# Ledger of designs, part 1: VH-VL binders against ENHANCER OF AG-4 protein 2 (HUA2)

Scores and structures below are computed, not measured.

Target 1, 142 residues: ENHANCER OF AG-4 protein 2 (HUA2), of Arabidopsis thaliana (Mouse-ear cress) (q9xer9r771to912)
Amino acid sequence: EAAISRDAFEGMLETLSRTRESIGRATRLAIDCAKYGLASEVVELLIRKLESESHFHRKVDLFFLVDSITQHSHSQKGIAGASYVPTVQAALPRLLGAAAPPGTGASDNRRKCLKVLKLWLERKVFPESLLRRYIDDIRASG
Unless a header shows other numbers, all headers, positions and changes below count from the first letter of the chain; antibody chains are not in Kabat numbers.
F, E and O stand for the ipSAE by ESMFold2-Fast, ESMFold2 and OpenDDE, each averaged over both directions (binder to target, target to binder). V2 = 0.75 x the mean of E and O + 0.25 x the DockQ between their complexes.
Where letters were taken out, [cut] stands.
Atom coordinates printed by the task and the answers are left out, and those that the model quotes come from them; centres of patches stay.

## First folded at step 1 (VH-VL)

Design G04 (framework fv_ogalvibart)
Fold by ESMFold2-Fast, scan of step 1:
Structure G04 (fold): chain C 142 residues (1-142), chain A 123 residues (1-123), chain B 107 residues (1-107)
Amino acid sequence: as target 1 above (142 residues)
Amino acid sequence: QVQLVESGGGVVQPGRSLRLSCAASGFTFSSYAMHWVRQAPGKGLEWVAVISYDGSNKYYADSVTGRFTISRDNSKNTLYLQMNSLRAEDTAVYYCARDLGEDYSPELGMDVWGQGTLVTVSS
Amino acid sequence: DIQMTQSPSTLSASVGDRVTITCRASQSISSWLAWFQQKPGKAPKLLIYDASSLESGVPSRFSGSGSGTEFTLTISSLQPDDFATYYCQQYNSYPLTFGQGTKVEIK
């Protein structure tokens, strides 16, 4: 069942869109994967997909999925919360580097990623000092 | 197509409780964060509370924190606001509003509003 | 909390006029700002989101601009249907906050 959940999540990433339905379905699959101890595999799939993605709008879609998984996990405080919050925290440099790249063409990406980071700061999802460092880094890139 | 209908407003004495409901139709309610916003007679708009699409996250204005509780029942497409320890300054028309847009957002603003329900807190 | 201040609080205008309403945030909100129109006895209606994006079905005479702390709503040629109160609203951070409103009255 674990393998089925992982494969379903990987397949969902190929057709992921910005719609609430698409991100919601992918989030539920990610939460199911955490129940089988696959949170690190899910985050690694997200990192690889995000780093290989050429379309900037698709990078935002993927990062919004990261936000959805992270906030759901943080609020639930169960298996998913225990798994995804620390796993995403460790992955933030790679996730943000891919989602909010430097350069004039990525200004919308940086703006949207900054919004997510500020909400994480406000909701105390990750340590304040860590989030402020990433906010400053992204601001310096544009 | 998309509709929000508030109910449960009325006249209530200070210190008492009242529960507001908002019935949603014409969209996938379980996919949207939902807001409560109020407007005192002759005054401007004041944001009250928000609840995430799955009910796991909630935020409140300082003026209502500890007194009001936002909740939802996705199986009934209904949003609620439980108002305890009511004060005269809670007198307002209460609107429910859908979070902005068809696309996922980390809780953006509001796009669709209900007609409102009047709550009067008086002795 | 982020304070939103609108200017002017009231303005008098004639049909065909260009109307400009300004909204100022007490700290940077990037472009996370919406504009709403409210007619007497009615719920607010979304006009503009993300500071400059026109909501579907809203007439093209409405436009928004600005970023950071200074924002503007412009009505290029005021119509009778546009006499209403206008509110800006930031959604950069919680609590969400509205400006005090700008009432556009018939001159």
Scores: ipSAE 0.293, ipTM 0.689, lowest interface PAE 1.7, mean pLDDT 89

Design G05 (framework fv_ogalvibart)
Fold by ESMFold2-Fast, scan of step 1:
Order: sequence, then structure tokens, then C-alpha cells
Structure G05 (fold): chain C 142 residues (1-142), chain A 123 residues (1-123), chain B 107 residues (1-107)
Amino acid sequence: as target 1 above (142 residues)
Amino acid sequence: QVQLVESGGGVVQPGRSLRLSCAASGFTFSSYGMHWVRQAPGKGLEWVAVISYDGSNKYYADSVTGRFTISRDNSKNTLYLQMNSLRAEDTAVYYCAKEGPDYEPSTGAFDIWGQGTLVTVSS
Amino acid sequence: DIQMTQSPSTLSASVGDRVTITCRASQSISSWLAWFQQKPGKAPKLLIYDASSLESGVPSRFSGSGSGTEFTLTISSLQPDDFATYYCQQYNSYPLTFGQGTKVEIK
């Protein structure tokens, strides 16, 4: 069951698009994986996919999936919230480093990642000091 | 065909409550965040509230925080706005609005709007 | 809250005119801005999103430009169907906020 959920999630990443339907389906699979104690594996798959992705628009799609999973988990406060919120927090340096790289070619990526971080700040998803630091870092790299 | 239809508006006295509904059809309702936007007679547009696709996240304008509650029933393809402690300043046409097809952490480029339902708060 | 201010509040124009409406944000909103058209008694209609992207089905005479704090909606050759009120809206952060509107009326 666990293996099936993990494989389904990994497969979904290969066909992930920016659409709400695509991200919504992947989010539901990620939440299901948390039920089997697989939140850390899901986040690691996201990190690996994000770091290996060559197309900047695809990096944004993957980070929007991270946002979707994180916000759903934070609001629900259940098993997924207990698992994903701290796991994503620990992974933020790697996730943001891949999704919002420095340089002129990634200005759209940084803009979109900044929007996510500002929303997380407003909704108190992660500690304010941590989010402000990342916001400042990304602004400085533009 | 993508469509949103509001209902539940009417004339109510200050301090009373009213519940608005928005019936969605022609798209996968459970995949989209939904918003309420209002417009007082002869005035501009004012954003009221948002609810995420799964109902887990909500945000409200300061003017309605603590008085209005946004909710949804994905099994019925319906969005709701529960309006408590109504004030004369809440008099407006209330529109429900759908987020665009692409995901964003927050979005206001509403591609589909309902026809609106009038709420009049008067003594 | 981010305040959105439109200029002018009212504009009189003739068919065939180039119409320009400006929208200013009280702080940078990057390109997270939409433009809507509203006709009397009707719901608003999306024209432009992400400051400059034309919504499907919207005539090419409509265009948007700008980033940061200053944005412009241009109608290159005004048609009879274009007499309406136009609103800008930022979606950079919550709460979402609209400009006060610009009414484009017949000269």
C-alpha cells in the first residue's frame, strides 16, 4: 500500500504540470503517503526532482506543488501537518536553492518563490525570522 | 459550459445574518480556489474572502473578519458565505469568482464570475 | 494593505481613440496584476492577467504593460463595446485589492 502510494507519487511528478488539477492530484497523493509514514521520502523525491530539473518553468511547477502540500498540511494539522511542515522546513534551503536559483535567467522563478514565501509568512506556516531570512536572500540574489 | 450562479441575497435588518450560495457547473469545482467579491451600489469592487480548493485555507478582508465565514461543499459543487452581524456598510452585490486554470499560491485573475446577488442591509 | 490607485477616474472618448488607463500600487507588486472590464448591471470580465497576458477571447486591441508599481491598460482603437468601467487588481499578497475604477464614457 505504502509502496503503491510512493510509486504513484513518483509517477505523478513525471507528468506534473502547472494546472490546478495536476497539482491537486499530486497533493492528494502526497497526503496519502504521509498516512504511511512516507513524508520524508516524498520531500526527498521533490528535492531530487527539483535539483535535477533543467527547465526553470518546471522548477516553479515543482515548488508550487511543495506550496500546495505545505499549505494543505499546515491547515489540516493531522498526520500530514505533523509530518510535512517540519520536513519541508528542514528542506527549505535545498528546495529554494533549486527552485529560485541566482542569475537573470531565473528572475521569474525568484518572483514566484517570493510570492509563496510571503504567503507562508502571512499564514504563519513557518517561523517569521526564518521566512524573512529566505525572502531577503532571494531578493539579494536578483 | 463553465458557470457560477449566486443565490441567497435579499433585504435584512442590521445585526441579522444571511447565507449566500454559489452553484458551480462545467468545471472540476474541487480543483479550484474560490473567492467572494462585493460591490456597493455605485461603488467599486472590494475583495471579501477566499477558500482553497480543499477547504483547508481561508483568508478574509479586515472589514469582514470575525463576522463572515467562507465554506464549500465539493460534493455539491457549491460555495457559501455565511454573513453574521450585518451592517449597513455590507450592502452590496456579492459575486463569487473562480481562480484561473493554473496554480498559484494566491491568485486574483478571476476568469469566471457569477451574475451576483444583491444584499441590502437596512432598518 | 496594498492600495491601488487608478488614473483617470473618468475618461470621455470617441470611437477610434487610443485610450490609456494607469494603475499605481502603493508598494511593488512585481507583475501580479489583472485588468477587468465591467458593463452596467453585469459581472466583471477578465481582460489581462500577469500585467500583460491577454485572456483568451479578448480582442487584441487591449494590451497591458508595466511592472513594480506602475501599470497601464491600453485600448488601441476604442470600439462601441468598450464603453465600460475598468478595474485593476493586485494579487501579489492578501488581502487582494482593486483600484477604484476608471469609467470610459462616450464623448
Scores: ipSAE 0.532, ipTM 0.803, lowest interface PAE 1.2, mean pLDDT 91

Design G06 (framework fv_ogalvibart)
Fold by ESMFold2-Fast, scan of step 1:
Structure G06 (fold): chain C 142 residues (1-142), chain A 124 residues (1-124), chain B 107 residues (1-107)
Amino acid sequence: as target 1 above (142 residues)
Amino acid sequence: QVQLVESGGGVVQPGRSLRLSCAASGFTFSSYGMHWVRQAPGKGLEWVAVISYDGSNKYYADSVTGRFTISRDNSKNTLYLQMNSLRAEDTAVYYCAKDLEEYYTPEGSGMDVWGQGTLVTVSS
Amino acid sequence: DIQMTQSPSTLSASVGDRVTITCRASQSISSWLAWFQQKPGKAPKLLIYDASSLESGVPSRFSGSGSGTEFTLTISSLQPDDFATYYCQQYNSYPLTFGQGTKVEIK
């Protein structure tokens, strides 16, 4: 059931860590949510969690989850999984704004987000011009 | 406490093979890319190879391409370097080193923690 | 390949001196540069990453600066433990490359 899958995903965000096991489980739940047409709702949950998160380390964990969901979706090429690519693309300004904030305290966040953007560029996950703009914006905010 | 311990070094004749191992502990091995770096006696550092966290991507220095193979066993927290067709110029202390970043090994990732090294001497 | 050149190759210094080591890349590497310290018979130890970020547990007398092609490692007041060989290393692209090393020895 849709509600059960959504609640399971939301619960996973409370205990998310950047281990392969934690991110893998959360990614699998996100893919299951897409089967019920909830990809946009999952991305909105991630945006809200990122924007409300006070710990910069936790923001990186959440963005690594965004990367995992996005790359899994890109690789699948199927309808259910592939729905995340366009949804995440539309959400990138809000996701990056929260995950890689400006200021000296967030230099590690910006570095790790830049690494993800470089991977997306290399693997052609999103349009090159769009990714290069975000890379330049994040570099300028340091 | 992060630890890396290399083993498998020794004296070997030119043209022969050796397999090096690196046992990892104190971190989630399966989340990090791993490197091999070597240092010839009295010389500087030379990067040898890298393997991604899941083993799907590998890169090698031109000097070892076609002769050396990097691999890993995440269930045993162990990194390997299979060295074939050894030459005198492969004589060096071989270090394993952990990626700076979890999860990613794209074009160019830094290294933070290194093992103590294991000496490989290729001579007859 | 990106060539890394350090200067000087060797320097003699006394305890309390300010020591500066320079590293030049043959092409732009942004800020993707690390500095390592190596003592005889020991593995290299990370001091600085991302050109200027001090690794946890490394004394504040060590600092890094630079971007693009020119980088500097500074030791503000040399201590007995700092006599060692120092290497810069780029991680902008594979293959990863190191400078030739700078030996800091006692006068």
Scores: ipSAE 0.014, ipTM 0.564, lowest interface PAE 6.6, mean pLDDT 88

Design G07 (framework fv_ogalvibart)
Fold by ESMFold2-Fast, scan of step 1:
Structure G07 (fold): chain C 142 residues (1-142), chain A 125 residues (1-125), chain B 107 residues (1-107)
Amino acid sequence: as target 1 above (142 residues)
Amino acid sequence: QVQLVESGGGVVQPGRSLRLSCAASGFTFSSYAMHWVRQAPGKGLEWVAVISYDGSNKYYADSVTGRFTISRDNSKNTLYLQMNSLRAEDTAVYYCARDQYGDDYTPETGAFDIWGQGTLVTVSS
Amino acid sequence: DIQMTQSPSTLSASVGDRVTITCRASQSISSWLAWFQQKPGKAPKLLIYDASSLESGVPSRFSGSGSGTEFTLTISSLQPDDFATYYCQQYNSYPLTFGQGTKVEIK
């Protein structure tokens, strides 16, 4: 059921950590949500969580979850790839703005987000011109 | 302290099967992706396969796809490589290797920071 | 598949020499490259990861540089323990691929 899957994913975000196990479980829940047509709702939850998060290390954890969902969707030729790749692409300005904010205090966040963007560029996850623009923007902000 | 020990190598005829094992100790095995890498006598290194920390994702070199199966048993801290339809060109020392990134998620696929001593597989008729 | 080409295949050097080994990728791999050292009869040992990051416990005379398609491993002052075969490896995309190796021999 759609509502149950959405609630499970939202609950998982409250206890998300950097571990492969934590991010893997959250990724599986996100993929389950896509089966019910909820990819846009999942991405909106991620945007809201990232924008409201006060701890910079937690912002990185959330963005690594975005990477996990996106990479998993890109590699799976089906519903997940169709749903998350374009939805995350549209959300990138807000996701990156929250995960890699400007200023000296966020240099580690920007470094880690740049690693994700460079990986996406080399693996052709999103259009090259789009990713190069975001990479340049993040470099310029610090 | 941290070590990987391969076993199961030997001499086998073409078309037969062989299963390799890799026993891990000194670290939390269930937190690491694991790889198999081989080296034919007098030649360079060739990557064979990878398995994710929980066993849910696997990838193989084209040369072994459809013939080899990588698996793991986290309760026994053991990595396996089931090798079917063996060919003369599969003759090599087989190493198990640990992916460097461990328990934390990273967007990067890792390099191999810990290697076993290797086990020799000879496919001959 | 991404092809990794090393040069030279073999080089002769003396203790104290500066040694440079080159690795080229057939397409851009960003910085997703590692360097390994292998001695006869032994398993490979990780020296450098992410093109330029020195693995813990590896002597500071080893350094890596490069990005995209061209990479170098440098040994600033060759020691007796450094005569070995060196391999580069990309981990940008599957399948993971190695260079053919560079043998560093005593002159």
Scores: ipSAE 0.231, ipTM 0.611, lowest interface PAE 1.8, mean pLDDT 88

Design G08 (framework fv_ogalvibart)
Fold by ESMFold2-Fast, scan of step 1:
Structure G08 (fold): chain C 142 residues (1-142), chain A 126 residues (1-126), chain B 107 residues (1-107)
Amino acid sequence: as target 1 above (142 residues)
Amino acid sequence: QVQLVESGGGVVQPGRSLRLSCAASGFTFSSYAMHWVRQAPGKGLEWVAVISYDGSNKYYADSVTGRFTISRDNSKNTLYLQMNSLRAEDTAVYYCARDLSGEYDYNPETGYFDYWGQGTLVTVSS
Amino acid sequence: DIQMTQSPSTLSASVGDRVTITCRASQSISSWLAWFQQKPGKAPKLLIYDASSLESGVPSRFSGSGSGTEFTLTISSLQPDDFATYYCQQYNSYPLTFGQGTKVEIK
């Protein structure tokens, strides 16, 4: 079931780490959720977790999960899993605002988020004009 | 010790196909993005293709798009390049190269290479 | 595509010399540039990444500098092992592109 997949994903966020195993497992759960029409709910869970997270390194881990889900979704094209591309696009201001906050303490967060945005630009995951705007905004944050 | 060993090169006529292999050892192959880079005799380096650590994402140089296919078998620690519709300008030494994307932690591909194989020569002659 | 141009294409030098190789990008690549060394009959070896970071195990006589469109590789005191061809490579955007190479030869 849909509820079981959502609960499994939410639980995974509590123990998420930057390891490939952790992010890969969470990505698979997110793709399963999309098959039940829960892509928007999954992205909202990610937004809430990012906004409530106090540790800057964990914000990066969560954003790397967003990257993993998004790129996997982009590569699938034309199936339920591809639903994350438009859903994440709509959520980018909130996701980036939480993952790459302003201030000197978040310079590493901004650097790592910029690396992801640059890959999305190169791989044409989202419109170029949109990504260039976010890249410029994050670079201006100090 | 990290090792990458290419094989499958040889002499082939235009329009035919070859499949190159790259056997990896000494590291967790499934954790790294991999590239193919070629070098025509006496010329410089040309990037050919990349594949993500799990094989889900692939990108190609325009010169080979539609003709070459990159793939990997993580259970065999092997990278492949299927080359179809070969042309004289595909004549080159083909290197496999490891992206510096990391072993344990999730890291997007960097786009540069810390280890290269010895190369395998592909000669396309008319 | 981003074009990478190296200067000079060939450089003659003696052991102990200070050698400088320049690499120019057709558009800004920030600091997303690597330098490789290739000896005859061998695969390239990574020397420098992110324009100025030395790869582990690379001798300190090698250094890189630059950002944007102009980059340099410097060998402070050329050793016999340093006679080789050097390539710059941008990883700002796909397709990944290399300079044409700079051959550092004896004399």
Scores: ipSAE 0.022, ipTM 0.579, lowest interface PAE 4.3, mean pLDDT 87

Design G09 (framework fv_ogalvibart)
Fold by ESMFold2-Fast, scan of step 1:
Structure G09 (fold): chain C 142 residues (1-142), chain A 127 residues (1-127), chain B 107 residues (1-107)
Amino acid sequence: as target 1 above (142 residues)
Amino acid sequence: QVQLVESGGGVVQPGRSLRLSCAASGFTFSSYGMHWVRQAPGKGLEWVAVISYDGSNKYYADSVTGRFTISRDNSKNTLYLQMNSLRAEDTAVYYCAKDSGTEIYNPESGTYYMDVWGQGTLVTVSS
Amino acid sequence: DIQMTQSPSTLSASVGDRVTITCRASQSISSWLAWFQQKPGKAPKLLIYDASSLESGVPSRFSGSGSGTEFTLTISSLQPDDFATYYCQQYNSYPLTFGQGTKVEIK
């Protein structure tokens, strides 16, 4: 049940791609995991995968999954989905540090992460002051 | 403007095959997933199949799995439904429909629905 | 498979009436629900997506609400061209599934 959902999600991350089908399936599995109280564990798996990922394009795919989970959770009033908003908020420094690293080689990553942060700001997903701080941090690193 | 035009419907005997076509125009066909949906006379809508933008992923309703094959030719902007081992209960108007978003994830869109539908083509399976 | 159930199956109304159609999912579908309008002999037309977003070109008298398992389509002031069958459709997971339809008829 809980263990099966966690293992299935972890396995999904290994083959994650930029397609809406891939990200959508992983998102729904993450929402199912939240029903068993596993939202923090799911986010920790995402952080660890992002930090260990060597391919910059895959870091973007993983961060788009974070975005998908977060926006789905924000739009849902139910407990299972709603738990991701506070969990992702607490994890943002680690998630962004891994997804949008400093240096000229990561300019595409930073641009795509900035696009997501600006959408979260526009849609009021997280507090404005927090999002503006992260936007400034990422701009300063390039 | 976005348009979808189905063709290939007609009267066919049980156990035979038919291939439906859907000609797309007014959008970048190769960027969007495509669906087939059917409606039996006097009945509601039933989703049949979907194909990804590049043809690599397909999903079917249980009622048609193993008998129907969805495919596409992006060079011709055309969607197909190959219908084998036809049964009387396959009698329906068949619609092709376009996914609202591209198959590549876009943070603005989330998940996708069917936004544009064709006029439909009638398939009648009778002896 | 996610089962979609609409209520009522048939509704009789007069021009100017407020019409409400309900759609229930057998399991949570978040906000991944669309509403379609179908007139006799015509293809379905998208009205609402993501439970509450109005499709471009659709009159503002149409509105959608709900999340999870309970959804509602409302027509605030029924017009003559609104007599049609309405379908809800979930796109949370495959297979995609539709409600059985609600026919809005002239009283």
Scores: ipSAE 0.358, ipTM 0.574, lowest interface PAE 1.2, mean pLDDT 88

Design G12 (framework fv_ogalvibart)
Fold by ESMFold2-Fast, scan of step 1:
Structure G12 (fold): chain C 142 residues (1-142), chain A 124 residues (1-124), chain B 107 residues (1-107)
Amino acid sequence: as target 1 above (142 residues)
Amino acid sequence: QVQLVESGGGVVQPGRSLRLSCAASGFTFSSYGMHWVRQAPGKGLEWVAVISYDGSNKYYADSVTGRFTISRDNSKNTLYLQMNSLRAEDTAVYYCAKDWGYEFLSGHDAFDIWGQGTLVTVSS
Amino acid sequence: DIQMTQSPSTLSASVGDRVTITCRASQSISSWLAWFQQKPGKAPKLLIYDASSLESGVPSRFSGSGSGTEFTLTISSLQPDDFATYYCQQYNSYPLTFGQGTKVEIK
């Protein structure tokens, strides 16, 4: 079951699009993986996919998926499905470094990631000091 | 083609209720956060409320907290503002406005599309 | 609440003039600031977001600058369509707040 959920999630990443249906299905697969104790593995898959992705618009799609998984997990506080919140928190430097790279060609990526960070700050998804640090870092890189 | 059309405004007595609607067309309504912004006659803009794309998250201005309720029906592409316990200072043109650009994310609270507005007059 | 103050409240200008409107926040809002144009009887129109990003379809004569607490909207060469009231708006935190407006009148 775990292997099936893992393979389904990995396959979904290849066809991920910025639609509610696509992101929703990938989010459900990620939550299923967490039920088998694979939350860290799912986040590592997302990091590796982000780091290897050559198309900047695809990096944004992947980060919106990270947002979807994180917010779903946040709403589930205190249960096994909530394991993505601490796992994503630990991975934020790598996730953001890949999704919002420095340089003039990535200005759209940085703006979109900043919007997500602002939303997380507003909803208290992660500690304020941590989010403000990442916001400042991304702003400084452009 | 992209439009927001408000309705439901009118003259109402203090203490009564009124419900505003905003019909959206030309974009995927269910993917965007939505706001209400008002403007009293001859005065500036005042933000009223926001609702996330899925309706799960809402915020209100202090002046309307506890009296107004923002809601949406994504199946009808319609935004609502239920206004209870109306006061003379609620007299204004009410605009609905779309969150800038990002699907499924609320909180980039610049407004790229606005409706034409609907006038609410609270007087006795 | 974050208070937004615009200067001037009104200004008189001629076609071809360079117009500058300032907006100050009572506390730092980073770059979370938008500028809107409103003509009499019409809804506001977004001009600038994130303090300096020009909205699609807005003429290049409009520009924004600033960060932290002081922001500027500049119209490099005023045109007849630009006589309107301009508002700044912060979106650093709720509640969202607007400046009182700056009316740009024909001289």
Scores: ipSAE 0.015, ipTM 0.585, lowest interface PAE 6.2, mean pLDDT 87

Design N02 (framework fv_nepuvibart)
Fold by ESMFold2-Fast, scan of step 1:
Formats: C-alpha cells, sequence, structure tokens
Structure N02 (fold): chain C 142 residues (1-142), chain A 121 residues (1-121), chain B 107 residues (1-107)
C-alpha cells in the first residue's frame, strides 16, 4: 500500500495543475502517504521536483501544493497528517529557494510565494520569526 | 450531502446579546477554516470573523472586535458566534461559510442559508 | 484594509448579451480574488476562484480574468437564470473584503 501511495503521488506531480481539483487530489495522496510514515519522502519528492522544474509557472503550482498539504496537515487531527508541518518547516529554505528564485524573470513567483508566507503568518502555521525572515529575504531578492 | 445550517437569530434590543450556531454535516468539519459573513437588508456582503480548523487562530473585522467571539466544537461539528453589545448596525443575515484548505482557502465554497438578526426596539 | 471597488453597481442587459463586470483592488492582490453569485433570497454561490478558475459545476459561460489590481468577470450569452447580484472578494490579506456588488437584471 505504501509503495502504491508513493507511486500514485509521484505520478500526480507530473500532471499537477493550479486547479482546486488537481491540488486537492494531490493533497489527499500526500496525506495518505503520511499514514504510512512517508511524509519526509513526499517532501523530498516535492523539493527535487521544484529544483529540477524549468518552468516558473510550474514552480508556483508545486509551491501551492506545498501550501495545501501544509495547511491541511496543520488543521487535521492525528499524528500522520500532523507530520507535514515540521517536515515542511525544515525544508522551507530549499522549497522557497526553488519556488521563488532571484532575478527579474521570477517576480511573479516571489509575489505568489510572499502571499502564501503572509497567509501562514496570519494563520500561525509556522513560527512568526521564521516566516518574517523568509519574507524579508524574498523581498530583498527582488 | 454537504450542508451548513445556521440558527439562533432573532429580534434583540440594542445592547442585548445573541449566540448564533452553525451545524455542519456531510464533511469532516475539523479539517476546515470557518467564517461568519453578514449582509444587512438590501446591502452587500461583509466578512465578520474566521477561525482556523483547530481553533488556535481567530480574526475579527474591526467593526465587531471586542463585542463578538467566534468559537467551534469539532466534536459536535458546530461553529458559534457570541454577539454582545449589539447595535442597530449589526442587523443582518448572518451566514456561516466553509473555506477550503488549498491556496484557494480564501474561497467560500459552501454557505449556510443564513439566520436573520434584527437589532431594534 | 484592502478596498474592493466594483463597477457598475447595476446593469440591465438582454438575454444573449455579453455582460462584463469589473473589480478594482486598492493594492496588489496578485490573483487572490473570488467571484460569487447571489440570487434573490438565497445564499451566495462561488463561481470563480483564484481570479480565473471555474468552480466545479458552474456553466462555462462564466469566466474571470485579471491580476494585480484590475479584474474582470464576464457572462457570455446572458441567460434568464443569471439574474443575480455578483460580488468579488479578495483573500490576499485580512480582513477579507468584498466588492459592493453588481446587480444584473434583464431588460
Amino acid sequence: as target 1 above (142 residues)
Amino acid sequence: QVQLVESGGGLVKPGGSLRLSCAASGFTFSDYYMSWIRQAPGKGLEWVSYISSSGSTIYYADSVKGRFTISRDNAKSSLYLQMNSLRAEDTAVYYCAREDYTPESGAFDIWGQGTLVTVSS
Amino acid sequence: DIQMTQSPSSLSASVGDRVTITCQASQDISNYLNWYQQKPGKAPKLLIYDASNLETGVPSRFSGSGSGTDFTFTISGLQPEDIATYYCQQYDNLPLTFGGGTKVEIK
């Protein structure tokens, strides 16, 4: 079941789009993976996909998936779902570095990532000092 | 069948109090951020308050801050709005609404039918 | 607070017409804007989320576009059942804010 869930999630990333439907389905698969202790593996897959992605709009889609998984995990009862919050927190420098790269060509990426970070700040998903630091770093790069 | 049903509205005098309830069914209530949104007769929509899925994060519009308290009971799949020191300007239909957990979480995809609160003599 | 300004406040059009409503934010909200339809005596219904994405089950004649501060909502081929008030709503920052609404009526 674990291998099946992981393979299904990996396959879903290849066809991921910015629709509620697409992100919702991928989020449910990620939560299922966490039930088998695969949260760290799922986050590593997301990091690798983000770092290898050449299309900036696809990077935003992937980061929106990270947001969906993180918020669902933050709001969910139970150990399995809750495991994404600390795993994503540890991965934030790599996730943000890939999703919101420096340079004028990535201004839309930085803007969209900043909006996610502000939402996380308002909803207390991660520590305020950590989020404020990332917000400042991304603003400084544009 | 995903549903939200509000109750507790009615006629109250200025300075009075009311407690609104919203009963959720057909979905896992504890997974969702919830909001109260109101609409004065013949007027537009005004967001009032939200509460996170766990209840740990709460926000209020300035117009109700200090007078209204949002809360939830996930075991009962219920959302509440305690309204104190009511004013004529609080007269409105009050809707409870569900926010998605995706980046589109600010989208209210499911709404109750509303409960009318009238503040007058 | 982010102010959302809708134009026009009301309009009358004929069945089959193309109806356009605009929404302007007082500051950049990227594409963090939703559109709702409210029929008389009913609760609002989500039509468009994230500026341009059609909610499941909503007819394709409805569409949204725009980003930043300027947004457009369009009904292509107005139908009698489209008589309603339409609202935009931003979710970039708290407090969440709605536009004043646009009442759409048939001539």
Scores: ipSAE 0.014, ipTM 0.609, lowest interface PAE 7.2, mean pLDDT 87

Design N04 (framework fv_nepuvibart)
Fold by ESMFold2-Fast, scan of step 1:
Structure N04 (fold): chain C 142 residues (1-142), chain A 123 residues (1-123), chain B 107 residues (1-107)
Amino acid sequence: as target 1 above (142 residues)
Amino acid sequence: QVQLVESGGGLVKPGGSLRLSCAASGFTFSDYYMSWIRQAPGKGLEWVSYISSSGSTIYYADSVKGRFTISRDNAKSSLYLQMNSLRAEDTAVYYCARSDYNPETGEYYFDYWGQGTLVTVSS
Amino acid sequence: DIQMTQSPSSLSASVGDRVTITCQASQDISNYLNWYQQKPGKAPKLLIYDASNLETGVPSRFSGSGSGTDFTFTISGLQPEDIATYYCQQYDNLPLTFGGGTKVEIK
């Protein structure tokens, strides 16, 4: 059951696109994984995929998936919220470092990641002080 | 079949109050951000307020802030808008709308709307 | 607040025509723009999201393009059932704001 959910999620990452359909399907698989106690493994898969991704637009797609999983988990609370919210919070330095790297080539990545961080701030997904620190860090790198 | 059904609209005098309700069915209501959007007769659309899936995050347009209160009851699959200190300028059809996920910003586009309920504020 | 200016406010065209509506944001909103259709007496319906993505179940004659401050919505081959008012909406920043709408009528 768990292995099937994990494998389905990992497979979805290979064909992930920025459409609501693609992100929504991958989010559903991630939520299913949390029901089997696999939230940490899902977040680690996302980190590894982000760190190995060579295309900057693909890094944004992956981070939008992180956003989708995180916001769904936060809004629903329950099992998924208990697992993903703290796991993503702990992983934010690695996730943001990969998704919004420094340098002139990544300005669009930083803009889009900043948009997500501002939404998380507005929706109180993570502590305000933590989010403002990441916002300032990303702004300073551009 | 996804449905949103508004009720509670009617005629009210300036300074009065009304409470609008939106009954949701055909989907897991507790998974979605919900909004109220209004449309004055013969005019365009104006976003009024949203509420997160859990009810913990709320935002209002400046035109209604301090007078309107958005709330939800996930156990009843219902959304509410308490409207106080009503003004002639609040006359509009009020729609409840479901916000679906937008990959760049979250739940900021409205994939499903109710049919609306008319609020008329006149003396 | 981000202001959305939509033009024209109304137009009349013949069945089969190509209809183009424009929407201009008061500041750069990247591609954070949606298009809605509101038929007479009905609630709005999402047609296009993120400037150019067609919503599931929406006919391919509808399309959107643009980024930054200038956006266009096109109906290629106007049909009688397309009589409606069309609205753009930005979601780059709160509050969410809509364009003034474009009423499309058949001659």
Scores: ipSAE 0.032, ipTM 0.642, lowest interface PAE 5.4, mean pLDDT 87

